# VHH binders against Uncharacterized protein YOR238W: the designs that were tried, part 34

Target 1, 303 residues: Uncharacterized protein YOR238W, of Saccharomyces cerevisiae (q08634)
Amino acid sequence: MDEKVELILVPCHSIWKSSSHPSDNSVNLGQLPEYWHLAPFQYEGNDHLAFIKHGLTAIKLLLQRFDTATVIFSGSQTKKEAGAISEAQSYYFLFEKLIRYVMSNDNIDVPNFDNELRLLLKEVKNLLSSQNVNVDELFYGGSITTEEFSLDSFDNLIYSIYRFEEVNKKFPQKITIIGFAFKMPRFISCHAKAIDYPQSNITYIGIDPKPANYNQTQLSKYYDDLVQMEDKNALSLFSSDWYATKDRLLTKKRSRNPFNRTAPYAQNIFCKENGKRIEGIEDDEEYFETKIKCKMPWSSPRQ
Key: E = the ipSAE of ESMFold2; O = the ipSAE of OpenDDE; V2 = 0.75 times the mean of E and O plus 0.25 times the DockQ between their complexes.

## First folded at step 16 (VHH; framework vhh_7qbe_3)

Design u6 (from t6 with S100A; at its last look DockQ between E and O 0.81; V2 from the best seeds 0.75)
Fold by OpenDDE, look of step 16:
Structure u6 (fold): chain B 303 residues (1-303), chain A 117 residues (1-117)
Amino acid sequence: as target 1 above (303 residues)
Amino acid sequence: QLQLVESGGGLVQAGGSLRLSCTASGSDYAMGWFRQGPGKEREFVAYISWSGGRTYYADSVKGRFTISRDNAKNTLYLQMNSLKSEDTAVYYCAAAEPYADTDLDVWGKGTRVTVSS
């Protein structure tokens, strides 16, 4: 039996509302923004559809690599108004419902899905059918799981690696990240580097939001703004605070933990002798050189 | 610590106008308005980008409501025209800082708008 060696990581960006019911008695498959706990800016780009694309893409890839890959949805309990449900759990349940729906119906044309989503659904259905994969096996057999403690993108990567090890009893040899394209630089150039994971072993699949009914000029402006925001609010910060231990990133991280959750595997990462996560690293480069480089379970052997 | 305070709510007749305000302690946030009517779930109303250069509206309010902001005053506005009974709700101001994956959401306490027939 082929060993699990690949992590397919889906960083989550919201919480799906499983209890929301359509007024027209249709099925809630996350197709409308009101079925999500969205931030104001996530409405313009129909971000919820991008979330679904992320997950379906992950599942598609998993089915193509069923013996060697594990999908991990990653995101903690980040919203007080959503209750004690993690982003990751909400994704897990959404896609379970969606896949069951697809397998139970001949017509899989979900209202409000775009052509890209329709195509993904067809592809996933075809793969499931052709491989004779049972939905229960897919979701309960260990190939899809959740990481429920991540509070930012750095956590998404490092905690998912450790979650992978919890499930598969080995660290991933390669990682595929599925998320927004404009976030790729922080994952590859900052987070992977900071934890000494070989960048050559990481693949990033970018799927961005898509505003509806925008002309070319409007779209261009929209995407330019996304990039600018990413640079200002994330990339620049992680460039100067590799491990999110300093004021701005740490404060943000704490504010996103309304339920006071602590990762069980956090004790293995950047911890003080008392088991608490290190805060206020003065020199990230020095810390990397002395504590991280060639010392992680996935580090390349010292030449 | 970002705090949001809404004001401007009240009783208005159908067809009337009302202007809501939200005071924020910071200017670098994407901001928007939500509302929750009696027995209904909270719903999106309008969004404005951090620079104020882009706006987005729910279909139910498009053409009637206008969202704007004054960064110098750290204030968000919602001009509501041609008000209808179905616009009756508690209106909430929301701010989000676009961060790594999921934005931080800060909410005001809300201001009540009642539209009489």
Scores: ipSAE 0.818, ipTM 0.922, lowest interface PAE 0.6, mean pLDDT 92
Fold by ESMFold2, look of step 16:
Structure u6 (fold): chain B 303 residues (1-303), chain A 117 residues (1-117)
Amino acid sequence: as target 1 above (303 residues)
Amino acid sequence: QLQLVESGGGLVQAGGSLRLSCTASGSDYAMGWFRQGPGKEREFVAYISWSGGRTYYADSVKGRFTISRDNAKNTLYLQMNSLKSEDTAVYYCAAAEPYADTDLDVWGKGTRVTVSS
C-alpha cells in the first residue's frame, strides 16, 4: 500500500557522536554514554540505551505496518558543542548504521546493551529477515525521515504533524509517540489537547530510563524524582503556557537554538499570526477556543 | 541565565587530596563534574541530584571522589582523595534542569588539576 496514514513519532533527546572512537575493537553503535552528548543526570539513568530502545521500537512498529506508517525522528540542532547536526539527523544516522549492522552480522550481542535492548534488537532482526526488507528502500524511500526544527516537546508534535503532511501529502489520521513514559502527560494531556488532536487517534508508548544495580527503594526514589522534576520543569509550565509563547518556556526554546534555525512550517497558520511566530498569548483558553478548536485540519467537527 | 564558576584546582602530589568548588548563580539544578585530560575527550566524573539525595560516580573514581552540594549557597563540591597521575585534567562543573524540553545544559570554564609523581 502507498497510503500513509500513521505517524510514528520519536522525540529525540540527545545527539549521537558518529565519529567517536571505540575503546576496544568494537564498533560505535551508541551503546556507551560517551558516544552521546549527555547531560549529567542522563548518566545515572543510562538514558542513551532508552534512546536506542525508542528508535528500535519505532522501526519494529514500522516493519509491522510498513505500507501505512512513516517514522519521524524529531529534534533540532540543539547543542553548540556538537556542531551543525540535529538530534533527529544523528538518530537517523545511528539507526541506519545499527540496522545495516544487524543485517550484516550473525552475532548481534552488542556489548553494553541491557537485556531488554538485546531482545528488542533480535526481534527487529527477525522482522527484517522474515519480510526480506530492502534496507536502502527502508531508509531512502521515505518510510523513515527527520523533523529537524523542533526546540521543545510541543514542537516535536506539531512540527512532525506538518512534516508528515509535507512527505505524504496528507495529515496523519493516527499518531503513535514513542518516548519516556514519565513524559506521557505533557504530550497527551497538554500538547495534543492544545492543538485539538483527537484523543482517540493518538497513542503513547513509554520506555523510561533504567539505572543499573539499584534496589527497589533506590528505583522508587529515582522514578518519584523523575515525575516530580517533570511536573516542575514541564507540566506546570505548559499548563499555564499551552503554546510556549511566554517568558520561561519561550526563553528555554530560544536557548536551545544556538544555530538560529527557523522552521519551514512557520508560514502555516498555526503558531503564527501575520506571518510571524506568536509571542505572549495572554489567554491560552480563549486562543484555543477562537483559533484552534474545530479549526485545525485534523479537528473533529463541531457539536 | 545560569552561570557556573569553578575553583580549587592546583598542583598536588600523587596520593594527595584536593577539593573543588563550583558556585552556581541559581538553584534547583542537577549538577555534576566532568574532566578532560591532555589529548582526550571530556569524560563524566560524578553527578548529584538537585536535592542532594542521590549521587552517581564513574567507575574510575568510585571510592576516591565524593560529590556533595550546599543548596543554601548554591555550591557544588568534589572531594578528590588518593589522587593518581591519570586524574590530571581540566575539571568542569555542569548543570541541567532534569528532563526539561530538549535538555538545557550549562558548563563552567574549568579548573586545572595536575597530579605529580
Scores: ipSAE 0.639, ipTM 0.857, lowest interface PAE 1.7, mean pLDDT 87
ESMFold2 (binder alone), look of step 16: mean pLDDT 80; pTM 0.817

Design u7 (from t6 with V106Y; at its last look DockQ between E and O 0.67; V2 from the best seeds 0.00; counts 0 for: pae E 2.1 > 2)
Fold by OpenDDE, look of step 16:
Structure u7 (fold): chain B 303 residues (1-303), chain A 117 residues (1-117)
Amino acid sequence: as target 1 above (303 residues)
Amino acid sequence: QLQLVESGGGLVQAGGSLRLSCTASGSDYAMGWFRQGPGKEREFVAYISWSGGRTYYADSVKGRFTISRDNAKNTLYLQMNSLKSEDTAVYYCAAAEPYSDTDLDYWGKGTRVTVSS
């Protein structure tokens, strides 16, 4: 069995609507915002295209590292209106469909895809063809899987690490995260640190949304706003609540779990004696020093 | 915990105007309007940033609808002008916390708008 050592992590940001059909008899490949459960602010930046870029980038990297990497789409059942489908599952099925489409058609110019997506599709197709990789092998052979219990970005990281271990029977030695660039600080400076995963072993590939038909001034304002929002809401919160056990972050997690899902591997982290997840950590630093530092399976050996 | 309550819906003649309101507690939300017509899927109408500095519209309503907000009153508005029969729908207010890019966390119960020909 090939030794899998690298986790390629794609935090999910929405749920793809697999049942949505185009009115013009075209194929739903996630190319339109209507094919997704999007928040209002995700329309401005064409976030759905960024999601596709995230996944295709992950698959591209996987194909380049087929013997050593595993792709994990990470995201729980976060939307009641979407039904009992996880973000991760929706991504999985979308990309399965997309890759099959690409391999079955000479013309892979998908309407509404931008130049970056077109290029990614070509690259992925070329890699698949050159390596003689079967699509079934790619998706059903264990190289691509889902983590479907994550309720926030902290969970994305920690649960995906444990999911990786479930599949490969070892913890990842390195992690590549593909997501929005403005979220990189929370993953590297907060989440990785909080779980004592070596930061030097994490690579972050940032791909941001891109509003259409904006001038430079408008774009600048848009991106500045993203950064400000990230700093004010996410980064500041995780900086003071490392493990999302306090009011705002915990409340958010609970609100994003309409189907009352529980992660099977949650028992492996931050658990009370009764097996329940710890809530209300008063001192994150103390908790880290006493319970996490040099105690995790991936922790560096005690010098 | 956030409750969204829409109001202002009703019957209006084609070419007429209507103003919808949505009351939301808190100023830190990205907010927008969606609508669902008879036999149709829910569709995006308009978005306004948390500060109110940016707005975005669906092509179908661009130039006719205006989204705005009054943070002091905790109220979101949708001014609808030049209404058409195809604008007939239940209009929903939506709010998302900007902690993550994906959280459409809150929906109103909706207000019905009927445009008669």
Scores: ipSAE 0.807, ipTM 0.918, lowest interface PAE 0.6, mean pLDDT 92
Fold by ESMFold2, look of step 16:
Structure u7 (fold): chain B 303 residues (1-303), chain A 117 residues (1-117)
Amino acid sequence: as target 1 above (303 residues)
Amino acid sequence: QLQLVESGGGLVQAGGSLRLSCTASGSDYAMGWFRQGPGKEREFVAYISWSGGRTYYADSVKGRFTISRDNAKNTLYLQMNSLKSEDTAVYYCAAAEPYSDTDLDYWGKGTRVTVSS
């Protein structure tokens, strides 16, 4: 049995359309925005390319520490128009298809990928060749799995910790999160602290969206607006609702659950005896001091 | 919850113009237009940021269509010029809170545009 100690977490942001087939005999590798269920703002940023960069970076890290890490793609069945497929499962399907394609072809110049993606693909291909890890072992050997119940970024972290324990029989000693750079403060300064995960044991690798054909002024405004909207729509809200148990965060969470998914983690302290989430925590600091601080399996010992 | 009401669709000859409107029941949303032609998947047309300072267009409509918004009226517009038969579709207004913890998509019921030659 492998002694897995590190969770490599990829919070998902959309659903890849595995059934979409190009009319021009090319292959769907997620390289076009039409291959994803994107929100309107995700078209401007070419966010779909960032999603692929997140997953490839996670796989690259896994290959560098194959015996000790597990990659978890995290995200639920969040899009009614996509049907009963989760963000996490769609990422899993896409990356298996992409890696098999790259390992079957010497020419790995995927149309519409940018230079960073092409370099990441080359790095992953080289690591697979040099490490004696074949694609079946990578995807079917337990090194990559999914967490399919998360409805927000707090869930991405806490549910993936429990999913890691579910598959590896131990809680992660280290966490590496790979996501949008502008989201780092919510994960590190809000979520990890709210569950008492040691700051020295969690790191964040950020890769932001990249609009095409913007000049420097347009890019600056784009990234400034990202930070502003992150503050308005997420960071400020989590600062006053650490566990997403109150309106407005709870209302948003419910709206992302059109298929009525309920997480199976009965030992999760944020679930009631019947498996439903705890709602209406009135005093988050009191809850933390009373129920969480120095009391989680991953908490640091009190000095 | 956010409601989107579209108007302005109709029949127009190729080369003509048409202006679509979409009234939202709230503010602070990134908004856009999508369309679905006969026998086709829904496709992106245009997007405008919540502040109105940035716009983005699908290649098929760039230079012919202009998206704009009037935040005082909570109204999104799509000015469509030099219309082609390929532009025949049901046009949908869409809105989302950018980068919230919820990736919410709100859709209108659509307004039909038919371009005849």
Scores: ipSAE 0.572, ipTM 0.831, lowest interface PAE 2.1, mean pLDDT 88
ESMFold2 (binder alone), look of step 16: mean pLDDT 82; pTM 0.835

## First folded at step 17 (VHH; framework vhh_7qbe_3)

Design ctl (from t6 with R54S E97S Y99S D101S; at its last look DockQ between E and O 0.50; V2 from the best seeds 0.00; counts 0 for: pae E 5.8 > 2)
Fold by ESMFold2, look of step 17:
Structure ctl (fold): chain B 303 residues (1-303), chain A 117 residues (1-117)
Amino acid sequence: as target 1 above (303 residues)
Amino acid sequence: QLQLVESGGGLVQAGGSLRLSCTASGSDYAMGWFRQGPGKEREFVAYISWSGGSTYYADSVKGRFTISRDNAKNTLYLQMNSLKSEDTAVYYCAAASPSSSTDLDVWGKGTRVTVSS
């Protein structure tokens, strides 16, 4: 049946090291930063715990609306040192492992998970039990899939919309994005507007990183730095380069593609017939008005 | 293209001190230090934000190592005090490329630190 109407989008931020096994024979459930290919910035925030919170929140929402939503983990093969595994596929593997672990064990107190993550994991376990949803159906039944070609947050949104259509044969009527709260403006105020996705049909659930053992002054400074970096290095750039086809954003996008991935979404007007990106859009507002506004399958009808 | 050049490695006795430097193009880069000891995986050591306002350290070096930066010279420093034999490693400077800004994807070639008893 084709009742899927909601895309639950999880933009991915790293690659989980599935082959990493500690010498003490503990199980790798992503709970330590060393189990991920993290940027140094991500160590301070315990970002790996936030990644797990993002995925578990997506699965929780899916369980509450199982027949109408599809979860898509989104992110490409972005780290040469990780090999030919995408961020999205690594999330898929991790969450399957984590859910099977928690459903097979009485004690789900995973070492190094923080309290919020422990509560979220318990909520997911309770939903699976009370709704009698088996784990095979959850992961293999078409409710959770990946989008593996995105190289930035603009791609996360537009490619996942096309991936949703590829899997469900229709475009999503609603989108829920689950990611870092400090990144919400780029998704809602830049990307969704740039592709003419109706604002009333897209929402953002933000879950930020949480440094351990910081006092309130340290936390304020940490989050101020995050917001400043977001504004300087992403939000300001996307505000003047809506489609990431120019200088700094295009260079960043290219640097995240060490395995030369080409997206297969032929209907995507930001890609050529061979899957290569359109580059060098000079006047973004004119491009939007002439190619995008009221012209996308998801656009609102003209009034 | 962003280039990172580490220096300051060498042989030092346990309990001693050493200062590593890393020179990069420009000042718009988040930066950090990693190390790889004999037979071990590369591990995180220290991070400093682009402004120098926030620092973070691995537990194994906290209290002994200090990261700092001089944006006028585009140089990152790692002051290593109270060195132990387990600090023996090749130390790598890492930075976000101009395109990455917050994701570290550029590495130096490393500088070797050997701590002798």
Scores: ipSAE 0.123, ipTM 0.598, lowest interface PAE 5.8, mean pLDDT 85
Fold by OpenDDE, look of step 17:
Structure ctl (fold): chain B 303 residues (1-303), chain A 117 residues (1-117)
Amino acid sequence: as target 1 above (303 residues)
Amino acid sequence: QLQLVESGGGLVQAGGSLRLSCTASGSDYAMGWFRQGPGKEREFVAYISWSGGSTYYADSVKGRFTISRDNAKNTLYLQMNSLKSEDTAVYYCAAASPSSSTDLDVWGKGTRVTVSS
């Protein structure tokens, strides 16, 4: 595993319902909104399809970089109604099922998948076939794993880095993040910076939701709303709370932890004496300068 | 802390109308309605964007239900017309933001709607 140098990170955004069954006896491959625990706004954008695109893209990249990359699905147990299942685990199982489906069927046309997903499936199938990849090895061999403690996007990045180290015994030299394009700024300009990870070593692949049957005006409004919400409820907040230790971000994190999980990674960067994450950092910049800058395992030497 | 409080539920005859309200502290959230009928899983009903410029409905309620919001009053509404027995459920108000897309931020306690045949 000494050759593993790249983290392919998929921040999760929901929990797939593995027990959901189609009425027509079709296979549940996440193709319908009812197969997910979705927020109201995630229905409008068909976000569930974007989730699948994220994961398939990650797997595609992994197959292209099999010797050097590790895929990590990142997301905690965020929904009480879903039970003690993490977003990450739900993604893991979905894509295992999906890949097995692809390899077991000549016709891989899944109802309700869009053209982009169909293309991704074909690409993944071709890669699997051409490389003679064993699906068990792909999923059980350590190339795909989960980070199950993240409660927000900051956690997604930092905890996945440490998860990568747990698996590969070294920190990633480069990171590829696959997620919503409108969230790219927070990952690159806020989170990476906050943890002193070189931004030049991060690649972000953005795949956004797509509302169905919207005209241009409707689409414009939809995306405008996304950008505005991102600015108001994420960028602005992370700009003043780099590490999500203050209200409102901390409150949000707590609300997404109904099963009271504690991240083992927190001790590595924000540890209190009791091993809990530090709360209420008064001056994030000072904290960064004194505790983070040039002090992380991935930090560049101070020039 | 954002709190959601539903109201307006009750008993109504089939074909009748009912209007639900949800009071929320804040306007920076997308909001929606869910419902859970007897012996059924919770299901999506309707969504409205934070600005009110976009709405989305489940197929089962499209044309019958109307979601709206008054940000000045911090209130979400669900106008339910042509009610059917299958609409019987506890209706929940929910708030979330696309910027926090991993989960719903806040749920109400729910209000019961019973439609009699």
Scores: ipSAE 0.518, ipTM 0.815, lowest interface PAE 1.1, mean pLDDT 91
ESMFold2 (binder alone), look of step 17: mean pLDDT 80; pTM 0.808

Design v1 (from t6 with V106H; at its last look DockQ between E and O 0.79; V2 from the best seeds 0.74)
Fold by ESMFold2, look of step 17:
Structure v1 (fold): chain B 303 residues (1-303), chain A 117 residues (1-117)
Amino acid sequence: as target 1 above (303 residues)
Amino acid sequence: QLQLVESGGGLVQAGGSLRLSCTASGSDYAMGWFRQGPGKEREFVAYISWSGGRTYYADSVKGRFTISRDNAKNTLYLQMNSLKSEDTAVYYCAAAEPYSDTDLDHWGKGTRVTVSS
């Protein structure tokens, strides 16, 4: 009945600990860093609050485009210590819990949320109420789903495109990615170009981590370091390994798959029929020109 | 691939001090300390950036613990002063490449710290 044309993509970055019980009788809504499997640097940035902002922003946009968009949370089972739960599934569980909690309570001031989160949550609650969209329809009606096989940001984009087609029977005409602002160049200038996705049809909404109690000098240094780390650890690597098939990126991708997940997307030319990733693309520009450009279902027609 | 080896744990009286160290088989990592007390989940203690220019501490240890690193030796340190019984835990060294596509973190096997009352 409704024609789904827009993918709203949320690349996931951690796993929410749904079974964590606070010692102070508060409810676990993801508001404390201890409720997540965080890397050391994610504590400084309060990255967990950014994760929640990403998901709430995606749900807000979905509610504004309810009949034409699908939200996909994207990320695999990447942490051995978390067990067989994907980043994507943990986000799905958290946002369902959070939205049900908020819709069941008049007081929606969640402790430890910052002001931006409080405003987002109020806006989502108002949209649900004013549009008469109930929580079951939102989460179980086909508007929100997961992509659970991605092991890097290139996978986040390409696997979510195929997941969108899997559930909606067509490829997305538009993509909105909601993630860290400092990661925008890798998605827009590397990944989207590498798969020939039309630049006019893809949008990035960036929400960065925000350290608490930093003065302006400390914040400036923090964000400068984020950009440097992004350049060193990702952007420069993808600029010379477009499809993540070469030693550095491929080795890192393999180490993120402790549960041996195999992506099911038979149409994906970057995966073999047995689900293994294509490896050893020798000349990325030649591969793009001969296999990708003007040849993808989403490519612009040749002029 | 990356190997992290902690040392320096032991038994210490309340009010005392210990210095933990962690040797890494490589460089260029943001590094931190976590701890896990008896019957509790692992909790964050301290973080230092890969360059050593920024540090961050859990509220429970601010002012008592100091994280540092010696990049020439690929070694991370945690100076723990004014120890309390609630500091009793296995202390784990962790390392990650910040915002890498892998978003991978690495853990040592831990070193035990026991603070006697």
Scores: ipSAE 0.624, ipTM 0.852, lowest interface PAE 1.8, mean pLDDT 88
Fold by OpenDDE, look of step 17:
Structure v1 (fold): chain B 303 residues (1-303), chain A 117 residues (1-117)
Amino acid sequence: as target 1 above (303 residues)
Amino acid sequence: QLQLVESGGGLVQAGGSLRLSCTASGSDYAMGWFRQGPGKEREFVAYISWSGGRTYYADSVKGRFTISRDNAKNTLYLQMNSLKSEDTAVYYCAAAEPYSDTDLDHWGKGTRVTVSS
């Protein structure tokens, strides 16, 4: 059996609507925002296209590293209006559909896809063809799977690591994260650090949203605002609440769990005696030093 | 815990105007309007950034609708001009903290807008 050593992580950001049909009877491959459960702010930047880019990039990398990598889509059942479907599952099914589409059609030009997506599709198709990949094996053979319990970016990382271990019976030696570039700092400087995963073993591939028909000034303002929002709404919070156990981040997590899911992975980290996740860590640094540092399965040995 | 309450809906003639309001808007939230017409799926209408500096509209309402907010009053507005029959829907206010790992966390109950021909 090929030794799986690399986790390719795709944090999910929405739920794809598999039952949504275009008015023109075209195929739903997530190319339109109405095929997603999007927040208002996700329309401006055509975030849905970025989601597709994330997934295709992950699949591309997987195909290039088929013997050693596993793709994990990560995201829980976060939207009541979407029903009991996880972000991760929706991504999984979307990309299964997309890959099957690519393999079944000579013309892979999808309306409303941008040039970057077209290129990615071409690359993925070429890899699939050249390697004579069986699509069923790709999706059902364990190379692509889901983590369905994550409620935030911290969970995305830690739960995916444990999911990887569930699937491969080993913890990942390296991680490639594919997501928004502006979220890289929280993953590397906060989450990885908080769980004592070596930062040197993490690669982050950033792909950001792209508003359409914006001039340079507008784009600048847009991206500046993204950075500001990231800082205000996430980075600053995780900097002071490493494990999302305090009020603001915990409240956010709870609000994103309308179906009351409990992560089995939580039993492996931050566990109370009753198996529930620890809440209200007073001193994150102390907690790290005493409970996490050099104590995780992936921790570097104490020098 | 954020409660959004829409108001301002009603019956209006085609070509007429209506102004919707949504209370409990905060400076930390990106705000938007959605609508759901009879037999249709919920669709995006308009978005306004947390600072109010950016707005974005669905093509179907561009040039006719204006989204705005008054953070001091914790109120979101949707000025609807040149209303059409196809604008008939229940309009929902939505709030989210952008890119904070929270997508749409808050929805209003909706206000009904009926445009008669």
Scores: ipSAE 0.809, ipTM 0.920, lowest interface PAE 0.6, mean pLDDT 92
ESMFold2 (binder alone), look of step 17: mean pLDDT 81; pTM 0.825

